# Designs tried in a protein design chat: VH-VL binders against Beta-1,4-galactosyltransferase galt-1 (galt-1). Part 14

Target 1, 206 residues: Beta-1,4-galactosyltransferase galt-1 (galt-1), of Caenorhabditis elegans (o16374r189to394)
Amino acid sequence: KMSICVPALFGNGYDAKRIVEFIELNTLQGIEKIYIYTNQKELDGSMKKTLKYYSDNHKITLIDYTLPFREDGVWYHGQLATVTDCLLRNTGITKYTFFNDFDEFFVPVIKSRTLFETISGLFEDPTIGSQRTALKYINAKIKSAPYSLKNIVSEKRIETRFTKCVVRPEMVFEQGIHHTSRVIQDNYKTVSHGGSLLRVYHYKDK
Key: E = the ipSAE of ESMFold2; O = the ipSAE of ESMFold2 at other seeds; V2 = 0.75 times the mean of E and O plus 0.25 times the DockQ between their complexes.

## First folded at step 5 (VH-VL; framework fv_spartalizumab)

Design u2 (from t32 with heavy chain H35G N50I; at its last look DockQ between E and O 0.60; V2 from the best seeds 0.00; counts 0 for: pae E 6.5 > 2)
Fold by ESMFold2 at other seeds, look of step 5:
Structure u2 (fold): chain C 206 residues (1-206), chain A 121 residues (1-121), chain B 113 residues (1-113)
Amino acid sequence: as target 1 above (206 residues)
Amino acid sequence: EVQLVQSGAEVKKPGESLRISCKGSGYTFTSYWMGWVRQATGQGLEWMGIIYPGDSYTNFDEKFKNRVTITADKSTSTAYMELSSLRSEDTAVYYCARHEYDSSGYPLDYWGQGTTVTVSS
Amino acid sequence: EIVLTQSPATLSLSPGERATLSCKSSQSVLYSFNNENYLTWYQQKPGQAPRLLIYWASTRESGVPSRFSGSGSGTDFTFTISSLEAEDAATYYCQQYYDTPYTFGQGTKVEIK
């Protein structure tokens, strides 16, 4: 059983077709539930319709989130709060929870393996509570759906500073945006995966 | 310029061990898989195994699992392949080759020059 | 493991003729996530390392002449040289990179009459 937490969706620069692609491709990979945190005041009508469609069809859980601090401050997105809420929603329910944004996909390196098989292998040691996974940036030159399938040219270097996590939610006490800050017991581990078996593709469009 | 430079030709006796180096330059060594492929004279290509130098993960063809060791040294950007308990059937040209990463696939885009290994009495 | 079977074993043709090579896979190499076939074609001339020509079954590598092309999907793949040139005399191999071990076909030798 796998889920995705999308900590915050903001702005109206997102193409609704990218959201469709995100949900459909992750469903194909075996993701069973996607939690999306959004400030509905900031979404355009096309995006709202798309999110409502998937919510009505039980593909996503949509959570309205109001930013608690000044909009023009460095903390105005409130992503850490949504990360914590999503972690708690999955505790006791989901075996593996991914934390990523709409322009990011966790993908197996060995194509014959499912995402679940790959993740299960990385968590074979039952004391591992979290895996940090390297990013691979993809230059997004094609602006039409299917966006991620059409954009195949990547940057040559693996990014290790801006990792994304997959966790066993019952083993994590404090989750950050790019790391697990604390596990619930001292004998549980947070580990870094160097990118041999699992990658996060981040589709840059800027 | 991406370049893979292998160690020189070797003559070995049955039962000995072989160690071939492959130095990569002109790219980020730790961001690409390095594969090992061999070819006996007049024969086809035979995949032996791979390493990801970024985390040292390895995978081997089962036929070589008990005899092959693949390692990498990040500080020198050099991969090594060791084959133990050599037999005359191990006489071949051994190649290292890089798996390309920028197309979301991993074809062998750059090859070393090859290391000729002869196993004879 | 995935077995790749190439045919014919040898192909002897005159300059200007069309060469058609087959590679059949024992299992599909089509990846459902991106709908791409993880199948490559290499050229190897005597005494040289192999050269990558085609990846993703049909995508030509940079600097590869347009007379080389690939097609097919799933388990059945074709490599074509549209107008054979003398320098195309070589052995051509397919390789899958869908599942480890990343196996090669046994090769098709192309000879110029």
Scores: ipSAE 0.451, ipTM 0.755, lowest interface PAE 2.7, mean pLDDT 82
Fold by ESMFold2, look of step 5:
Structure u2 (fold): chain C 206 residues (1-206), chain A 121 residues (1-121), chain B 113 residues (1-113)
Amino acid sequence: as target 1 above (206 residues)
Amino acid sequence: EVQLVQSGAEVKKPGESLRISCKGSGYTFTSYWMGWVRQATGQGLEWMGIIYPGDSYTNFDEKFKNRVTITADKSTSTAYMELSSLRSEDTAVYYCARHEYDSSGYPLDYWGQGTTVTVSS
Amino acid sequence: EIVLTQSPATLSLSPGERATLSCKSSQSVLYSFNNENYLTWYQQKPGQAPRLLIYWASTRESGVPSRFSGSGSGTDFTFTISSLEAEDAATYYCQQYYDTPYTFGQGTKVEIK
């Protein structure tokens, strides 16, 4: 009932151990489908082997996406293209779709609630098409795997300028990188969640 | 210099309501969870409920949920706890307490001074 | 709800002795996502609010003397004062913050002979 869309990978300094952690921890949270977009010609060998392993073992859906140009405007619009493609792949198939990067995790604040239970509560109003959730930066002082399990010190404030979305894909017409731009009908709405029940943790390198 | 200052002691009769304030200073009020805990004489600590002032989300122990209201006023950095239909068993010291960081997944590090409430007829 | 049972109810010891307190939880307070135990220990002296000593079962709060320590995982937790001092006479409470309501144990009163 839940899926994750990850924008294209273009060598942003992720290593294979962090990708393994991302896939395994989100699977434990009940994510059933993870869609990964990459320009496979630009991946290093370690990353390519890791993504192929998970694709071959049916843990992810890997989509090869190649841009003809590498200009700044084309780069941003290339990510919008992968977001739009992933939204459409999930429309009518999954109930909730998350849009985030490999170093970000949607996590329940209440430890006894599953991610699905938390999301279901946030979408109990059937007119809500998307939830925007603020990032919480985590200082990644421990560089050994598992990174997320060992790095627990947070910044003292919630950063609301950078957000990530979870959506009902059938209710969204246009999805952006950090927001839902348009819903399918005028009476559907986008809302922002203040961080009491759901957080997006973004793990910073030192 | 984090400080939680509670309203003063109260004497109540059964059936009345109480309302305790807790003013937070020295930190960003809307970014930290605030809990409410009470302690009757000779008894242990009893968790009552919690609020996140940033979005006003609340959760209560089921034994209080029909009698407890927890609110927060962002403009004055003050949380409030109201307990209605008081009984003699509600005689206790009532504390507000802040979580150490901006998550309820951290312990209570700063406590108010306590508000003594006596319910007798 | 998660019930925390502390033992003993009262512990009477001489200065310099080791105090060992138990806290047993009716359910695991280990959060599998981050592998941490959501259990704290507080000290409370008469007429005062509780003071945080130990969180995540074994992590000492800043400014807490090294004679205080905690251990355990899942459902069984131990709090130790390695060498009692006169000012350690107090009631000690465990609390879980894994699931609401965030319950406390009944307390262990530590007395100095």
Scores: ipSAE 0.084, ipTM 0.650, lowest interface PAE 6.5, mean pLDDT 80
ESMFold2 (binder alone), look of step 5: mean pLDDT 90; pTM 0.920

Design u3 (from t63 with heavy chain V104W, light chain I33F; at its last look DockQ between E and O 0.63; V2 from the best seeds 0.00; counts 0 for: pae E 3.7 > 2, grease 19.3 > 18.9)
Fold by ESMFold2, look of step 5:
Structure u3 (fold): chain C 206 residues (1-206), chain A 121 residues (1-121), chain B 113 residues (1-113)
Amino acid sequence: as target 1 above (206 residues)
Amino acid sequence: EVQLVQSGAEVKKPGESLRISCKGSGYSFTDYWMHWVRQATGQGLEWMGNIYPGDSYTNFDEKFKNRVTITADKSTSTAYMELSSLRSEDTAVYYCARHEYDSWGYPLDYWGQGTTVTVSS
Amino acid sequence: EIVLTQSPATLSLSPGERATLSCKSSQSVLYSFNNENYLTWYQQKPGQAPRLLIYWASTRESGVPSRFSGSGSGTDFTFTISSLEAEDAATYYCQQYYDTPYTFGQGTKVEIK
């Protein structure tokens, strides 16, 4: 009942070990399908093999999404297009859809609760169509696998300018990169979660 | 550097209410849970509840849910615990403690000095 | 709620001896995502607030002497003082931070004879 949309993997890409970690850890959290948008021409051979393996095993849906050129404006709008396509793929099929990058993980604060249980609690009000939550940056000094589990030093402040969303896809009309732009009816709403129950860890290189 | 400073000792009568403050400094107050733990003389530690000052979300032990109120003032970096309808068995030392959940969930790493509360008839 | 049961209630030992304390949890405190145990050990001396010693069942907090160690997983945890010193006379508590309410064990009092 949970999916992840990775709206763009076609800038400088990510190494295959990090992709394996992302897919495996999110599968352990109960994510049933991961949609990955990528320009196949820009992927190295190990990344292509890794993505093919997971696609063949039905853990991901790989969508080739190419642009002939990459100006700044076109790159940003390309991500909005992939977000919209992924939203529509999940509408009527998936209960909760997460929009995040490969270097980000949604993690429950209360460890006895699964990700699904935590998200279900945040959406207990049936009028809530989306939850936006703040990022916590992790200083990614350790460059060996398991990358996300080994890097534990966080920055002191929560980042509120760049948030990530989990949505009920059937309740969202227009999804942005960092927000839900419009819900389908006036009585549905978006909310911002302050971080007490759900956290997004973003692993940045320094 | 990290400090939790609590308000002073109090003597109360049964039926009264108690309000203890805990001022946090040397860290980002809104990004850490603040917990309240008490200890009666010669007894163990008893978790009462907590607050996440960033969004004011609270949890309470069922024993205290109807008597305890936990709040936080972000502008002064101060958490408050109120306990109403005091009884003699509420005589205890009350602690605040900080809980980090940033890096896979740290435990209560910094504690206040404690506030001694005596409830006598 | 998760109940933590400590044993023994009191432990009287001579300096240099090994102290072994048990904490048993009514439910697993192992978080499957990161495979860590959310179990903590504190030391409390009379008139003082508790001091954090061990977190994640076995990780020593910085500045804690190496004679203190923790082990175990799931529901059964052990805290060891490898060579007891006079200053180690205190009450030791386990706490779980896996599920609310974040309960403590009832404590083990370590006395020096």
Scores: ipSAE 0.426, ipTM 0.753, lowest interface PAE 2.9, mean pLDDT 82
Fold by ESMFold2 at other seeds, look of step 7:
Structure u3 (fold): chain C 206 residues (1-206), chain A 121 residues (1-121), chain B 113 residues (1-113)
Amino acid sequence: as target 1 above (206 residues)
Amino acid sequence: EVQLVQSGAEVKKPGESLRISCKGSGYSFTDYWMHWVRQATGQGLEWMGNIYPGDSYTNFDEKFKNRVTITADKSTSTAYMELSSLRSEDTAVYYCARHEYDSWGYPLDYWGQGTTVTVSS
Amino acid sequence: EIVLTQSPATLSLSPGERATLSCKSSQSVLYSFNNENYLTWYQQKPGQAPRLLIYWASTRESGVPSRFSGSGSGTDFTFTISSLEAEDAATYYCQQYYDTPYTFGQGTKVEIK
């Protein structure tokens, strides 16, 4: 069983078709629940209808989240709060939970393997509580219609300093935006995956 | 510019071992798979295995599993392929080739110049 | 492991003729997530490393002449040279990169009469 936590949907950088693509492609990969944190009052009408459709079909859990203060420090800490809430929602429920944004996809390197098979292999050591891997920035060339993407990798600026995590929620005490801060026992591990088997692609429209 | 430069030609006897180097330059060595492909004289291309230098993960064709070792040295940006217990059928040109690591997949876009290996008594 | 079968083994054609090469895969190489076929065509001339021509079954690599094209999906793939030139005499290989081992076809040799 796999889930995705989207800790904050902010800004005007996403349209409804992008969100449909995100949900449908991750469902195709075996993701069973997507948790989305957003201020519903700030969404446009088409986005609101789209999210309601998926919420009514139990594909997503939409959590209304309004920051009480909008300075940079408060915004960052607000994201840590949604990450923590999402971790707790999945503890004891979900075997593997991914933390990423709408423009990010966890994808197997070996195409014949499912995402679940790939993740299960990375966590076969029972002491591993989390895996993190670097983002690969990819600019999308073709928008989704049908629900698929084609693009060409841009090599001009590859940002490898940011990482994203997949975790066993029951083994994590404290989760950050880019790493697992603490596991629940000293002999449990947080591991940095080098990218041979699992990648996170940061997908942007131009 | 991306370059893959392989070690020079080798003449070997049956039963010996072979070690070929492939030095990559002009790109982030640890972010790309390095593949090894061989071609016997007058024959087709044969995939042998690969390595991801970033975490040293390897895959092999099962026909080579007990004879081939693939390694990478990140400090010198060099991949190595070793083949043991050589036979005359191992006479071939051996290539290294680079594979983009993303799952949207560029193919083997840059190839080394090839290393000719002759196994004869 | 995925077996790629190329046909014919040899084509002998005159300049200006259309060359049609087949590559049949024992298993689908279509990745449903991005709807791309993980099949590649290479050209190899004697004494040289292979040259990438087509990837994703139908996408031409940069700098490859437009007379080269690829088509097909799933298990059945076709490579076409629309108007054969003398420099196209070579052996052409398909390769899949869907599942390890990343196998090649046995090649089709294209000769100019």
Scores: ipSAE 0.509, ipTM 0.784, lowest interface PAE 2.4, mean pLDDT 82
ESMFold2 (binder alone), look of step 5: mean pLDDT 91; pTM 0.914
ESMFold2 at other seeds, look of step 5: ipSAE 0.443; ipTM 0.755
ESMFold2, look of step 7: ipSAE 0.361; ipTM 0.727
ESMFold2 (binder alone), look of step 7: mean pLDDT 91; pTM 0.919

Design u4 (from t31 with heavy chain N50I Y101F S104V; at its last look DockQ between E and O 0.70; V2 from the best seeds 0.00; counts 0 for: pae E 4.0 > 2)
Fold by ESMFold2, look of step 5:
Structure u4 (fold): chain C 206 residues (1-206), chain A 121 residues (1-121), chain B 113 residues (1-113)
Amino acid sequence: as target 1 above (206 residues)
Amino acid sequence: EVQLVQSGAEVKKPGESLRISCKGSGYTFTSYWMHWVRQATGQGLEWMGIIYPGDSYTNFDEKFKNRVTITADKSTSTAYMELSSLRSEDTAVYYCARHEFDSVGYPLDYWGQGTTVTVSS
Amino acid sequence: EIVLTQSPATLSLSPGERATLSCKSSQSVLYSLNNENYLTWYQQKPGQAPRLLIYWASTRESGVPSRFSGSGSGTDFTFTISSLEAEDAATYYCQQYYDTPYTFGQGTKVEIK
């Protein structure tokens, strides 16, 4: 029903405990598959073990992807390639696909509703192929504490320059990192959600 | 300093409509939910409805079945509650109160001063 | 709709005594994603707006004296004033903010003898 595409995970930038928190929290929300794109050769030992554990237990699909050049233009287009691959993996298979990073969580605002119920409501209009949701930048109260919804010091302003998308994969022709570039048919549409029902929490490192 | 300032007391006749304003200051108006709660004399608190000014999403207690309208004006940081087809049992003090979703936020942490409304024949 | 039932309706006690108030919810207000109970306690004195005392069932709001406390989980919640003072004479309401409509209990009036 729901999947997550994580289009790039570089090197030693992430603590393995944060990966565990990401996978477990999203599984509790009903995410059935997480696709992770990374250069597996550049992962440290604890990260490799963690990702292998979840891959072996069929919680994630780990996809090896290496960019030979890391200039900004090459990186941007390489990241678009992983987004496109993940979109195609989900077309005809998954009803809703989220595109976000490891430090970002899509969370329902109404606590009695599941993530799936919230997303289904936002896509009630069958012509909607994509929903863009603004980021809410969030600090943990203690930097070393696990990511959790109760361990937050929020910034007062919602960031609207960087949005994240949830899509119906079959309705999207071209997907970007922060937007849907093109839907399959002209009468299908992309919309922006103002944050009343769904938010993307982005955990800030400092 | 967070402040919610409501419009003044009103006396109404049955069948008329009520419109109460609630001006928020000292916080980002569009990032907090605004609730409306009323209390008849000697009675408990009754939740009426909510708005998220950021996208104008609203939800109401079904008890009011299309008598209540809640709106917000982002440019003035003011929420409005309208109650139509007034009856004597609508006599109450009406409160606005704000609410934040974030895990550090509080449910109804700031309340307006209340607006006394009397509906008499 | 989640119904909150408070008991007793009225509690008359002497200064220094322990007051114990109950709030029972028709449905669980425990949110499994963050493991918090979305249950709040308010104090209201005559002629005033309600005052937030306790949120998440057991967390005191800043500036609230330590004699006020809350406990419980799921459907059964308790509010306690450990040593009653004269200024604690008020009506106390529980509210859930788990699901709309965000209902209140009917209130418990605490009187000082």
Scores: ipSAE 0.265, ipTM 0.695, lowest interface PAE 4.0, mean pLDDT 81
Fold by ESMFold2 at other seeds, look of step 5:
Structure u4 (fold): chain C 206 residues (1-206), chain A 121 residues (1-121), chain B 113 residues (1-113)
Amino acid sequence: as target 1 above (206 residues)
Amino acid sequence: EVQLVQSGAEVKKPGESLRISCKGSGYTFTSYWMHWVRQATGQGLEWMGIIYPGDSYTNFDEKFKNRVTITADKSTSTAYMELSSLRSEDTAVYYCARHEFDSVGYPLDYWGQGTTVTVSS
Amino acid sequence: EIVLTQSPATLSLSPGERATLSCKSSQSVLYSLNNENYLTWYQQKPGQAPRLLIYWASTRESGVPSRFSGSGSGTDFTFTISSLEAEDAATYYCQQYYDTPYTFGQGTKVEIK
């Protein structure tokens, strides 16, 4: 019913433990498939083994995405291509698709509701094609070995310019990195969610 | 300094309506939930409902939802609670209280001074 | 609706004694994703608004004396005053923030002999 698109995994900003936490926590929230776009040549052996394990167990779809050079604009266009590919992979298959990175988690505000129940409520109006919500920046400090949703630190600001989307893939014509650019019909709409029911926790290292 | 200042005491007759204001200051009003809680004399605390002023989302205890309206005015940083068709059982002190929206387990950190409402005669 | 049942209704003790209050929830208030209990304890003195003491069942709010503590998980919670002081005479309420309506227990009145 729900999937996550991780449109690009850059550099060495992540380790295998972080990947395990991301996959396991989102699986607990009911995410059924995670699509990960990365240049496998840039991954260390531990990360390669971890991603292969989850791919072999059908929890992720790992897509090798190699850019021949790294110039301004190329990274943006490369990410747009992976976003578009992931959108199309989910069209007609997945009810709700999230677009986020490994340091971002969509979390319900009301704790008695599952992520699926929360998202279903936000999409009750059948004309809504996407929900955009603000990021809650969390500066993770080393308080325990695993990074998790428990690692809430003092930074308490919301950044509306850097939002993340959950979409009905069949309703979206053009998806951007931080917003839905167009829906398939004029009477369908994109909504900015004000944060009462759904939050995105964005963990920044240091 | 965070403060929640409520409107003054009221005396009402059965069948009338009441409207209590709660002005928040010292914080970003639209980023925090506002709760309404009441307490009859000598009785316990009773949760009535909430509003998130940032997007106007509201939720109420079922026993009040047909009589209660909760609103917020972002321009004045003021929340309002209206209770209609008053009965003698609605005699209570009414509180507004702030909820830290992103602090898991830190639910009502600041309370208004309370508004005493008497429904009689 | 989650019902919180507090016991005893009244607790009358001498200064220096240990006060132990119970709050039982009709449903678990443990959120599995972050492993936190959404259960809070308040102190209320006559004529005053409630004061937050303990959140997440066991975490003291800043500025709350160390003689106040909370414990428990899931459905069974305990609030303790390790050495009772005269100023601790008050009514203590638990509240859950797991599911709406965010209900309170009926209160435990602590009296100093």
Scores: ipSAE 0.417, ipTM 0.744, lowest interface PAE 3.0, mean pLDDT 81
ESMFold2 (binder alone), look of step 5: mean pLDDT 91; pTM 0.925

